VHH binders against p53848r504to814. Designs and how they scored, part 8

Target 1, 311 residues: p53848r504to814
Amino acid sequence: TYIMAIFNATPDSFSDGGEHFADIESQLNDIIKLCKDALYLHESVIIDVGGCSTRPNSIQASEEEEIRRSIPLIKAIRESTELPQDKVILSIDTYRSNVAKEAIKVGVDIINDISGGLFDSNMFAVIAENPEICYILSHTRGDISTMNRLAHYENFALGDSIQQEFVHNTDIQQLDDLKDKTVLIRNVGQEIGERYIKAIDNGVKRWQILIDPGLGFAKTWKQNLQIIRHIPILKNYSFTMNSNNSQVYVNLRNMPVLLGPSRKKFIGHITKDVDAKQRDFATGAVVASCIGFGSDMVRVHDVKNCSKSIK
Below, E stands for the ipSAE of ESMFold2; O stands for the ipSAE of OpenDDE; V2 stands for 0.75 times the mean of E and O plus 0.25 times the DockQ between their complexes.

## First folded at step 1 (VHH)

Design s11 (framework vhh_7sr4_2)
Fold by ESMFold2-Fast, scan of step 1:
Structure s11 (fold): chain B 311 residues (1-311), chain A 119 residues (1-119)
Amino acid sequence: as target 1 above (311 residues)
Amino acid sequence: EVKLVESGGGLVQPGGSLRLSCAASGFIFSSYWMGWYRQTPGKQRDLVADISSGGRTKYGDSVKGRFTISRDNTKNTVYLQMNSLKPEDTAVYYCAAYDSLGETYFDYWGQGTQVTVSS
C-alpha cells in the first residue's frame, strides 16, 4: 500500500496549523521531515503538492498564482540533496493542464486531478503527450461551485447507454441481489468509466491511470461510508456501453484505487469532532478500513499516525 | 453542539440598509470560513459573500459594491452589511460555516433570516 502525504501550499489550510505556511526553504524543510517520517516505515513515499483550494465556493487562485505557489517548490524538492530521490514520488494536485505541463517540466511523476478532466478539456492531451506520467482520475460532478448540490445517487437509474454490467471474482452476492444497496458505487463506477474511455480515446494509456472515487466530492457523509464498504465492487467492476453506434467494453477491474479520507468532514460527522486535527485518531481507523477493503493508495495529512494503521 | 444563529433581517424600503449578524458556537470559529447565502422559493441557494479564516472575501456579482462581509473572531460573529437594497435582494439569508479542506458539503447552516425589500 502506498502512502501519499498531503502538502498544502495554500494560504488557508488550518488543518496544518500554519506549519506549511512559509517560504520555499521552510516548506522544503517540512517536506524533508514528512519524507523522513514516512520512509522510516515504507520503501517509498508520495508527496502531493496542492497550490489551489477545491473547497466549494472557495476563492480559486489564478493559474499564475497556482504556478507561483507550486512549481518553484516542486523544483526545490527535486533538486534537494537531502532527499533520497529514488524513494520520493512527487504528485501535484491540480485540475489545470497548464499547471500540469509546468509541473512535468520540473520533475513531477503524478497529476492528481480532482475533476477527472472535466474542468480543463486540454488535460488528457497533456497526459497523453507524457507517457511516463501517472494520472489520478477522480470522481466528482459539476464544478467547484455546484458539486455540493449533485449528491443525488439514490434515485439514479442505470444509464441508458449501459448494455450490461459485471461484478467479477468477489465474495459478494450476485449484482441482482444487491441492486438497491449498490446504486451509488455502480453509478460512481460508470461515471469513472465514461471519463476513463474519454482519456483512452485521447491517447492516455491504461497503465497511466489510477482511480479515486472522490470521498467528500459530490457525496454526503453516509455516501462516503458506502463507497469505502463497496471498494471490492469497484475493483471488480466492468460494463458495456453504446457510444456513437458502437459498443465499448469498459474494464475497471484491477485498476489501482486511491482513497483520501484524511481529516475529511464525514469522519468528524461520525465522531462528532469539529476540528480537523482532532480527526487524526479517527482517520487511522478509517485508513485501516480502506486498506482492508482493497485500497492501493491512501492520501493523508498525518503520516505518522496513519502509517501505524498500515504497518 | 454547533449552532449558527442569524439576526438582523426584516422589511426595508428600496435603497435602505440592513446589517445581518450570525452568532456561532460549538467550534473553533477563527479556523472556519464563514459565508452568507440566499434562497428564493423554488431556487437553489446562491453565494452572497464569504470570508476565509485569513480574511479574504468573495462576493456574488449582483451584490459586489453594495454588500460587505466581515468577521469578529473575539465575538464569534460574522456580519453582512447590506446597502442600497433592491427588491431582487428579497430572500431568506443563511449563514454557513466550513473549513478549508476541500469538502463538497458545508459543515453547518443556520436556520435562515428573511429579508424583504418592498415599498
Scores: ipSAE 0.000, ipTM 0.197, lowest interface PAE 12.5, mean pLDDT 74

Design z01 (framework vhh_ozoralizumab_d1)
Fold by ESMFold2-Fast, scan of step 1:
Structure z01 (fold): chain B 311 residues (1-311), chain A 121 residues (1-121)
Amino acid sequence: as target 1 above (311 residues)
Amino acid sequence: EVQLVESGGGLVQPGGSLRLSCAASGFTFSDYAMYWVRQAPGKGLEWVSEISSSGGSTKYPDSVKGRFTISRDNAKNTLYLQMNSLRPEDTAVYYCARDFYGSESYYFDYRGQGTLVTVSS
C-alpha cells in the first residue's frame, strides 16, 4: 500500500523576491521533514502538492496563481540535494491541463485530477503526450460549486446492461442479485469507466491510470462509507455501454485504487467531531478499513498516524 | 465507429455443431487479437477462446478445449467459432470481442450485440 501525503502550497505574499524565496525555503524544509518521517517506515513516499483548493464550494484560484504557487515549489523539491530523489514520488493536485504541463516540465511524476478530465478537456492530451506520467482519474459530478447537489444515485444512469466479470471472479457474478444495494458503486464505476474510455481514446495508456472513487465529491457521508465497503466490487467491475454506435466493454478489473478519506467531513459524522485537524487521528482507523477493503493507495494529511495504522 | 456483428446462433441438439461468425468493421481488424466470450442465463461472462492478430496463436479454457475452434479471415474482416460436441451447459449468448490494445491480461474494449446458442432437445 502507498502513502500519498498532502501538501498545500501557501500563496506567496505580495513583496520583493526575498520574501518569496523565504516562503519556498520554508515549505521545502517542511517537505523534507515529512519525507524523512515517512521514509523511516516506508520504502517510498508520494508528495501531493496542491496550489488550488478542490474542496466542494470553494473559490478557485486562477491558473496563473496556481502556477505561481505550485511550480516553483515542485522545481525546488526536484533540485533539492537533501531529499532522496529515488524514494520521493512527486504528484500535483490539479484539474488544469496547463498547470499539469508546467509541472511535468519541472519533474512531477503523477497528475492527481479530481475531475477525471471533466473540468479541462485538454487534460487527456497532456497525459497522452507524456507516457511516463501516472494519472489519477477521480470521480465527481458537475463542478466545484454544484457537485454536492448531484449526490443522487439511482439505477444505472447510462441505461446499459452491466456485465459480470469473467468466470474467474465469483463475487462479481452475483452483482445483479445485490443490485439494490450496489446502485452507488455501480454508478460510480460506470462514470469512471466512461472517463477511462475517453482517456484511452485520446491516447492515454491503461498503465498510466489509477482510479479514485472521489470520497467527499458529489457524495453524502453515508455514500462515502458505502464506497469504502464496496472497493472490492469496483476493483472487479466491468460493464458495457454504447459508444459511437458500438457496444464497448469496459473493464476496470485490477485497476489500482486511491482513496483519500483524510479530514473528510464524513469522518466527523462518525466521531462526532467536525474539526478537520482532529480528524487526523480518526483518519487512521478509516485508512485501516480502506486497506482492508482493497485500497492500493491512501491520500492523507497526517502521514505519521496513518503509517502506524497500515503497518 | 467500431462494429462487431455476430451471427450463426440457434437451437441445436446435444452433440450437435454450430459455426458462429463475427463481421468486424470500423477498425483495422488485422491489428487486433480477438475473443469469443459467452454469458449463460444468470451467469457472468466466460472467456471461451482467443486468437492472435495474425491467427497464428489460439488459446482455450479446459471447458471447451478440443470441442471449440477459433479462426479468422483477415481479408474478410471476419472471426469464426466452430463449436462441436455441444452440451446443454454451452447454452449462452455468444459475443465477439476485440482485444484491448496493449493489455497484459484478458481484457477487451468492444463486443458485439451477441448471438444466442441454445443446446436442447
Scores: ipSAE 0.000, ipTM 0.112, lowest interface PAE 20.6, mean pLDDT 71

Design z02 (framework vhh_ozoralizumab_d1)
Fold by ESMFold2-Fast, scan of step 1:
Structure z02 (fold): chain B 311 residues (1-311), chain A 120 residues (1-120)
Amino acid sequence: as target 1 above (311 residues)
Amino acid sequence: EVQLVESGGGLVQPGGSLRLSCAASGFTFSSYWMYWVRQAPGKGLEWVSEINTGGSSTKYPDSVKGRFTISRDNAKNTLYLQMNSLRPEDTAVYYCAKGEYDLWSGYDYRGQGTLVTVSS
């Protein structure tokens, strides 16, 4: 299981707000430390650089400011002689195609897009032009200010757009046996699938895409727990839908899945912790559950404590 | 500008009923989903119910399903929670909440709360 370490290059980030926001030299030194700690326990590490907060209801940095915060840092990481470059994978947390384009130029390997291309229609074109780049297609609804209001998942008239559903690698006699307990993960899978087809139609290749069901985005804390439990369903899910006057088969089977439970407020609800940093201990148990249910990548703030759960 | 004022809490015996009200002002009430959440003594915040803009869709956790009913009157800018068959474990401060549930900060706006005590 891959470890994706979060590095916040923003003054108003949730968990580490201001702790990593500094000049490039200081930020690079923090990243070198994160990489060395991770590589002590793992063969590789992914660093996810965020120049703009994607926290719901946060004030968004301008595109120019996001580039100013993130691109020079990514360039500095790639130019560092203190890092084994073949073992450090770089990701940028952005929903903006122009930011993604600039990050690719300076050596990023992964575009981590919370919106699944929803916030910027040019994103898929940028990813398609760079077939060596991996793209994390994340699930959300609405926009940053409205997403959590849209956390209501019903089985909406499947006959209108979704024609037929399948859950593979199961002994369940019929899909109907699952419907009442799996509405949330099926709706998430269907909406991811719609974004997936749009990406493929724009020239993105299946092997570029990782799926993130979006813990904390357009979801209540209880729904986040349901998603973790139902990762196996998502990884075995396919369906047919009507699109552009034709029936399209959408196959999400065996796609890699990323989960980011680290320091989310819902862990605090379970443990009654008031400090996000104190959630790192509880996050270890949740990370172990994510891996047990089939997560291929986990996104974390505290690499040292979470890495112990993965071994 | 946004204001949410809860009322209707109090002391009630097990098996009793209470109706909570939330008077909303400072925003277009009919355009927002509304929520009731509670915090029991020594416990974390617990989601109790939700209602869509028109009042046609509601949801509840299993702990209160069948006993609690959320409703709204858009003409009066008022949210309600009808609580029946109250149990000692329902003892909590009940909050009316507006806006998106932000997992890092909670709801956009939450009222002052109203205390509900269920004991003999």
Scores: ipSAE 0.000, ipTM 0.129, lowest interface PAE 16.9, mean pLDDT 73

Design z03 (framework vhh_ozoralizumab_d1)
Fold by ESMFold2-Fast, scan of step 1:
Structure z03 (fold): chain B 311 residues (1-311), chain A 121 residues (1-121)
Amino acid sequence: as target 1 above (311 residues)
Amino acid sequence: EVQLVESGGGLVQPGGSLRLSCAASGFTFSNYAMYWVRQAPGKGLEWVSEISGSGGYTKYPDSVKGRFTISRDNAKNTLYLQMNSLRPEDTAVYYCARSPDYYEGSTLDYRGQGTLVTVSS
């Protein structure tokens, strides 16, 4: 299981220790410390650098500002002699194709796109042009301001386009009997599959893609728990659909899955902790469940406490 | 729509006290953790204090711990910062700031226009 540590590179950000606005040198020092802490317990670490907040209802930084915040930092990380470069994997959290292009030039390994290409139609072309890059295809609906109003899920997604559904090692009659209980994960899988097919049609390779069902994005707290419980369904899910008057087989089976439960509000519903920072200990228990249900990567704020749950 | 308006800044002598207020509007105040951050002349933003939506959790950096107290009145949509034993190095523009649910850590989404605090003898 891979650990992906979150690092925010925004101009109004500050360290958890309460230091003033961090410049590139200070941010690099924070990342070096984070990497050393993670590598004490793990063979490798993924750092996910974000230059623009993707939180629901947040104000979006301009593309130029996002580049100014994130690209010099990624370059500094790759140039650091204090980091074991063979053990540090770099990810950029961006939904913008131009930001992804710049990040690739300075040595990023992963593009973490919360929108699954939905917010920028040129994203898939950038990923296709760089077959060595891993792409995280995340599930959401609408946009940053509307996604949480779109948390209603039906038995059919994509209009009337879904023809047949399959779950490996599951009798279709058993799936039919459970349809009302699995509508959420099947809708999420179908919508991920639609984005997956568009990526493939644009030249992205299957081996580049990692799936993120998007905990906390266009979902209620109960729906987040249901997704975690049903990860085995997603990892064994395939379906056929009509696309451009042709029938397409969409196979999500055995794709690697990332889950990011860290500090999400739904953890507060379980523990009665509404403050996200207070949920670090509770996140460990949820992370253990995610791994137990088949998550291949977990995205977290507090690597030290998260590490207790993956032994 | 979302507005944060700070007040209460002014000139005080070293060792003095001052209370800042922040009037919030345009959102459900009790659902959000709130911050006080400051910016000294020619410096970047520095985190000063944090309070959870319920008020049950507060956090301070060592530079102000024991001297500053953050509090909130959710019925009045108001955030407060009580500053005691003020020092010349506390001179700064103080901003009330919101971070929505902390999904991505300590990134701030809204802050007010600020209120100036000058500690001088």
Scores: ipSAE 0.000, ipTM 0.187, lowest interface PAE 14.8, mean pLDDT 74

Design z04 (framework vhh_ozoralizumab_d1; at its last look DockQ between E and O 0.07; V2 from the best seeds 0.00; counts 0 for: pae E 25.7 > 2, placed apart)
Fold by OpenDDE, look of step 2:
Formats: structure tokens, sequence, C-alpha cells
Structure z04 (fold): chain B 311 residues (1-311), chain A 121 residues (1-121)
């Protein structure tokens, strides 16, 4: 299991233009500590740098601002002699293709896109042009401002374009018997699969892609829990669909799965913790659950404690 | 008291059209996403359409996409469903439903009495 550490490059991280270097150094020191904590138990650590909040209903920074916040820091991390570079994997949390391009230039390894390519039509092209880059394809609906109202999933998983669905090592009849209970994960799987095919059609390679079912994105708190429990289904899910008078087979089987439950509202709902920082202990429990259900990677804030949960 | 009252159902031939209405009262209608759901005889509830509070976003399952249109008039506290190109498989009781929100395990918390739509030659 890989651990992905969240690092937000916030405006507060960059004070006055003249202190940009100092700010970067400070952030770098924080990252060094983060890496140390992670690498105490893990062979490698992923640092996911974000220059723009992707929380539902959050105000979106401009592209320029996002670049200003994230790219110099990523460069500094990659060039740091104080980090074991061979053990540090760099990720950028962005749905913007231009930000992705700039990040790639300075040594990012992963593009973490919460939109699954929906928010920027050029994203897949950028990923396709860089075959060494890993792309996290996340599930969402709508946009940052609307996704919270789009958590209604079909009671029948097979749309008009979907011909058949499969879960490896699971009887279709069993799926039918559990139709109402599994409709969410199957819908999520189909929608991820559709984005996956679009990525492939745009030249992205299968080995570049990780999938994220998008906890907290167009999901209720109970739906998030259900998704976690149904990761085994997602990891074994395939279906056929009609596209352009052709039948396409979409196979998500054995795709690496990322889950990011850390400090999210659904945890707070359960524990009655209003403050996100108070959700770290519960996050650890959820992280353990995620791994138990087959998550390959977990995205977390509290690296130190979550590292323990993972092990 | 929250009330949702559906109307506009009836008997229609295949290929025909119907317009359903839902009168809402007892809550701030404009603050809630609304849904149409239907239940065919011997079947469970099926999601038919969704519209956000402001009416700018709509969503449909593939089964009705291109045929059904959800809309709302917040000034009149009314939800609509325009159903075109109706098919026998569209026969069901149609319900107006109110969104619960992200803190719940279901999408809606209130449903009207329903209106019967029968598509038959």
Amino acid sequence: as target 1 above (311 residues)
Amino acid sequence: EVQLVESGGGLVQPGGSLRLSCAASGFTFSSYSMYWVRQAPGKGLEWVSEINSGGSITKYPDSVKGRFTISRDNAKNTLYLQMNSLRPEDTAVYYCARELGYSYDTEFDYRGQGTLVTVSS
C-alpha cells in the first residue's frame, strides 16, 4: 500500500513576493519532516501538492495563482538534496492541463485529477504526451459548485449504452440479488470506465492510470462508506457498452485504486467532529478499512499516524 | 407540513406525451433539489429525473434521456416533468420527491402520493 501525503500550498504559505524563497524553504522543511515520518515505515512516499482547493463549493484559484503556489515548490522538492529522491514520488493535485504541463516540466510523477478529465478537455492529451506520468482518474459529477447536488445514482446500473456488466469471481445472479446494494459502485464503475475509455482513445496508456472513486465528490456520507466496502467489486468490474456503432469492452480489473478519506465530512458526520483536524484518529480507522477492502493507495493528511494504520 | 402533490397523470397511447406537475408546500421549495421517481407494478422505485434548486442543472437516466424534461418554477413552488415519446415501459406511478442532502443515506426524504401514468394502445 502506498501512502500519499497531502500538502496544500496555500496563500499563507507565500507571504510577500520578496520572501518567496523563504516560504519555499519553510514548506520544504515541512515536506522533509513529512517524508521522514512516512519513510520511517514505508519504502516510498507520495507527496501530493495542491495549489488550489478542490473541495466542493470552494473558491477556485486562478490558473496563474495555482501555478505560482505549486510549481516552484514541486521544483524545490525534486531538486532537494535533503530528500531521498528515489523514495519520494511527486504528485500534483490539479484538474488543469496547463498546470499539469508545468508540473511535469519540473519533475512531477503523478497528475491527480479529481475531475477525471471532465474539467479540462486537454488533460488527456497532456497525459498521453507524457507516457512516464501516472494519472489518477477520479470519479465525480458536475463541477466544484454543483457536485454536491448530483449524488443521485440510477437504480438500474445498466444504461441504454451498457450491454452487460461483469464482476470477476462474482456470479451475475449474485449481483442481481444485490442490485439495490451495489448500484452505486456499479454506476461509479461505469462512469469511471467511460472516462477511462476516453483517456485511452486520446492516447493515454492503461499503465498510466489509477482510479479513484472520489470519496466526498457527488456522494453522501453513507455512499462514501458504501463505496469503501465495495472496492472489491470496483477492482473486479468490467462492462460492455455501445459506442459509435461499436461494442467496447471496458475492464477495470486490477486497476490500482486510490482512496482519500482523510478528514472528510462523512467522517465528521459519524464522529460528530466539526473540526477536520479532530478527525485524524477516525481517519486512521477508515484508512485501515480502505486497505482492508483492497485500496492500493491512500491519500492522507496525518502521515505519521496513518502510516501506522497502514502497517 | 411538507406536502408534495402530483398531478397530470393519465392514459396515453405509445408515442404520446404527458406533462406532470408537482405542487410543493410547507418548505422553501427553491432551496431544495427535486426528483421525479417512478414505480412500475411489481417493481421498485426508479429514478427518473433530477433538478437542482436553481433549475440550472438537470440529470436523467439513460432510460428517459432525450424523452423526458424536468423543470421547475420556484415562484410557483411547482415541479414539472414533460414526458414525450412515451413507451409502455414508462407505465408507472410517478412521484415528486425532495432531496435529503449529503448527510443522509437516501437522496430524498419526502415523496408525494403519486400520479399514475399508463401507456397503452
Scores: ipSAE 0.019, ipTM 0.263, lowest interface PAE 6.9, mean pLDDT 89
Fold by ESMFold2, look of step 2:
Structure z04 (fold): chain B 311 residues (1-311), chain A 121 residues (1-121)
Amino acid sequence: as target 1 above (311 residues)
Amino acid sequence: EVQLVESGGGLVQPGGSLRLSCAASGFTFSSYSMYWVRQAPGKGLEWVSEINSGGSITKYPDSVKGRFTISRDNAKNTLYLQMNSLRPEDTAVYYCARELGYSYDTEFDYRGQGTLVTVSS
């Protein structure tokens, strides 16, 4: 399982942006320490840099401010002689195609897009033009301001639906109960698959794509728990859909899966802690569950604490 | 108050076409799977089409597959059923319905008066 370490290039409080070069050097030093600590335990590390909050209902930095916060930092990381560049994988957490373009110019490896292309229709074209870039196609609904009101999911979904038949050793009620209990992850998989097909139609290659069911994005806290438990269903999901007057087969089976449980509100419901920083201990236990259910990559704030849970 | 108002029914000859509409209000239409169901004279309700909340996935029973097309416009809160190659056995009152959001026992939430489709020469 790979560790993706979160690094927020945003200040703890809102500011006018255009921060001093000393802030970049301080952030770079923090990243160097993080990488060295992680590489003591792992063969490689993924650093996910964000210049704009992706928390639901957060105030969004402008595109220009996001670039100012994140792109010089990524460039500084890639230019550092203190890092084993072949072991440090860089990701940028952005839903904006122009930010992705700039990050690619300065050497990012992964575009981590919480919207799965939903927020910026030019994103897939950017990824397709850069076949060496990995793209995390993540699930959400609506936009940053509306998504938490869109957590009502259908009671059915296409895909590997439980085949219903009257058989002696498996009654229809037992099969229908399993269908009902898994409908959420099948809906998420269907919506991911719909975005996946749009990415493929725009020239993105399957090998570029990792999928992320989007914990905390258009989900209630109980839905987040269901998603974690049902990762094996997502990893085996396929369906046929109508697209542009033809039938299209969508197969998400065995695609790499990222989960980002760290410091999310649902952990506070489990532990009764509402302070995101205090959730780091509980995050380790949740990360272990994510790995146990088959997550290929976990996105975390505290690499040392979570590395112990992985080992 | 949830409202579903069907329209577009009428008398049509066999082989003809009709387009049904359903105006939805009082709930977040874009969050629900929607259905068309019908009731022929003296018969129970029969499912005739289904569309997911985003409009990308549709399902039909064999009796109407290839002849009926369900669609939706989430910006207008409207559900549609295009019916082609109509047959006398398609004569029924047609209702739009939403998912109830309950257990797997899929109950149809139809509340409108329906719209009558009569296929007769």
Scores: ipSAE 0.000, ipTM 0.080, lowest interface PAE 25.7, mean pLDDT 75
Fold by ESMFold2-Fast, scan of step 1:
Structure z04 (fold): chain B 311 residues (1-311), chain A 121 residues (1-121)
Amino acid sequence: as target 1 above (311 residues)
Amino acid sequence: EVQLVESGGGLVQPGGSLRLSCAASGFTFSSYSMYWVRQAPGKGLEWVSEINSGGSITKYPDSVKGRFTISRDNAKNTLYLQMNSLRPEDTAVYYCARELGYSYDTEFDYRGQGTLVTVSS
């Protein structure tokens, strides 16, 4: 199981006053410390650099500001002689194709796209042009302002374009028997699969793609728990759909799955924690559940406590 | 050290008004989006307002839209929440919060004791 450590680039150092170098140096030192702590227990670490909030209903930083915050930091990490570069994997958390292009130029390995290409139609083309890049395809609905109003998942998961569903080691009768209990994960899997096919149609390769069911995006706290418990269904899910007057088989089976439960609001609903930082110890228990149910990668704020939980 | 100090809460009757204030220090206030969040007795944390760094863009959930107004004074490092037409369901501890980070799982960074608002006859 891989550990992806979250590092959010802050704006308090980005002013017209020219103190950006000192701020980059400070942030780099924090990242060096995170990497050394993670590599004490693991063979590698993934650092996920975020320059723009995608929190539901948040106000977005401009593309220029996002680039200003994230790209120089990624460059500084890759140029650091204090880091074992062969053990540090760099990810950028962005839904913008132009930001992804700039990050790739300075040595990022992974594009972590909360929108699964929904927010920027050029994203898949950028990923396809860079076959060495890994792409995290996450599930959401609508946009940043509407996603939490779209948490209604219908009782019939099959739409007109979707003809047949399969779960590995489960025949069609068993899938029908589970219909009422699996509506959410089936809807999520179908929507991920539709984005997956669009990515493939745009030239992205299956081996570049890791899926993220999007805990906290277009989902209630109870739905987030249901998704975690149904990861085995998602990892064994496939279906057929009509596309361009032909039947296409969409196979999500055995795709790597990333889950980011760290500090998300639904953990607070379970424990009644009031502060995101106070949720870190509870996150360890949820991370253990995610791994137990089949997560291949976990995205966390507190690497030390989560590393102890998974080992 | 980052500090956020809320004030202005109290007991008010349904239909009344209150103005909350938050004094910020220890960071460049004018560079951060700011939020008001609340926690009602026995419930989880709920977002109630957002304002961008320059104060030109504000957002509200439907539960308070048209009744609450967020504003900021960057020269004074102060955030405000004007609450009108208060309802019993608005009873909660109110916290001001800064943006914790720029990731898709960004949470609110609130550090103060909050200020209690009780709406009751």
Scores: ipSAE 0.000, ipTM 0.305, lowest interface PAE 12.0, mean pLDDT 75
ESMFold2 (binder alone), look of step 2: mean pLDDT 81; pTM 0.815

Design z05 (framework vhh_ozoralizumab_d1)
Fold by ESMFold2-Fast, scan of step 1:
Structure z05 (fold): chain B 311 residues (1-311), chain A 120 residues (1-120)
Amino acid sequence: as target 1 above (311 residues)
Amino acid sequence: EVQLVESGGGLVQPGGSLRLSCAASGFTFDDYAMYWVRQAPGKGLEWVSEISWSGGSTKYPDSVKGRFTISRDNAKNTLYLQMNSLRPEDTAVYYCAKDRSYLPYGMDVRGQGTLVTVSS
């Protein structure tokens, strides 16, 4: 199981709550400490650098501002002699193809796209041009301002173009008996699968793609819990669909799955704990559940507490 | 430049039906989810329906579920909304929308709208 540590390069996300801005050297020192903590317990660490907030309803930084915040930092990380470069994997959290291009140029290994290519039609072309790059295809709906209105999954008809569904190691009759409880994960899987096929059609290779069901994006706190419980369905999910006049087989089975439960409001709902610091300590049980249900990577704010749960 | 042109609105009796169309251009239509939204006079925008890039998934609020059907023809770059069992409260200007997502070309686009009036 890999650990992906979040590092927000936005002014409002610095360690003191945005009260003091950190320069590049100070941010690099924070990352070095983060890496040392993770590498004490693991053979490698993934650092996910975000230059623009993707939280629902947030005001978005311009593309130029996002580049200004993220690209020099990524370059500094890769040029650091204090980091074991062979053990540090770099990810950039961006939905913008131009930002992805610049990040690849300075040495990122992963593009973490919360939109699954929805926000930028050129993203898949950039990923296809760089077959050494891994791409995290995340599930959401709408955009940053509308996604909260689109969390409608319960008791809704599955897409009419879906011809047949398969869940490996699951009796289809048993799945039908749990129909109302599985509508959410099946809809998420279908929508991920549609983006997956679009990526493949644009030249992206299956081995480049990791999937993220998008906890907290276009989902209520109860829906986030259902997604975690149903990771095994997602990891064994495939279906056939009609697209235009053609039948397409979409196979998500055995794709790596990333989950980011750290500091989400649904953890606060579970623990009755809305304080972010206390949620960091509570994350251990949720991370253990994610791993137990089949996540291959966890995205977290507090590596130290997370590492105790993965061991 | 991204353009969306709605058509098919008009005056209908309660219980009647209308089919709205939206002709899209200036972007890769089959790469994006599309939406229908509406705005009644003096009210805010209300989400009406959503369809995935392939047409494989559709979503509706309870207010129109079972009465409205969204569909798309990717070969023709056209989005549709079939509206059945229309009610006076469905009276609004209907817009097709490419969501307010932060597009590569930086545009938040909806068309000029098509007026639907449900009355006798």
Scores: ipSAE 0.000, ipTM 0.193, lowest interface PAE 17.6, mean pLDDT 72

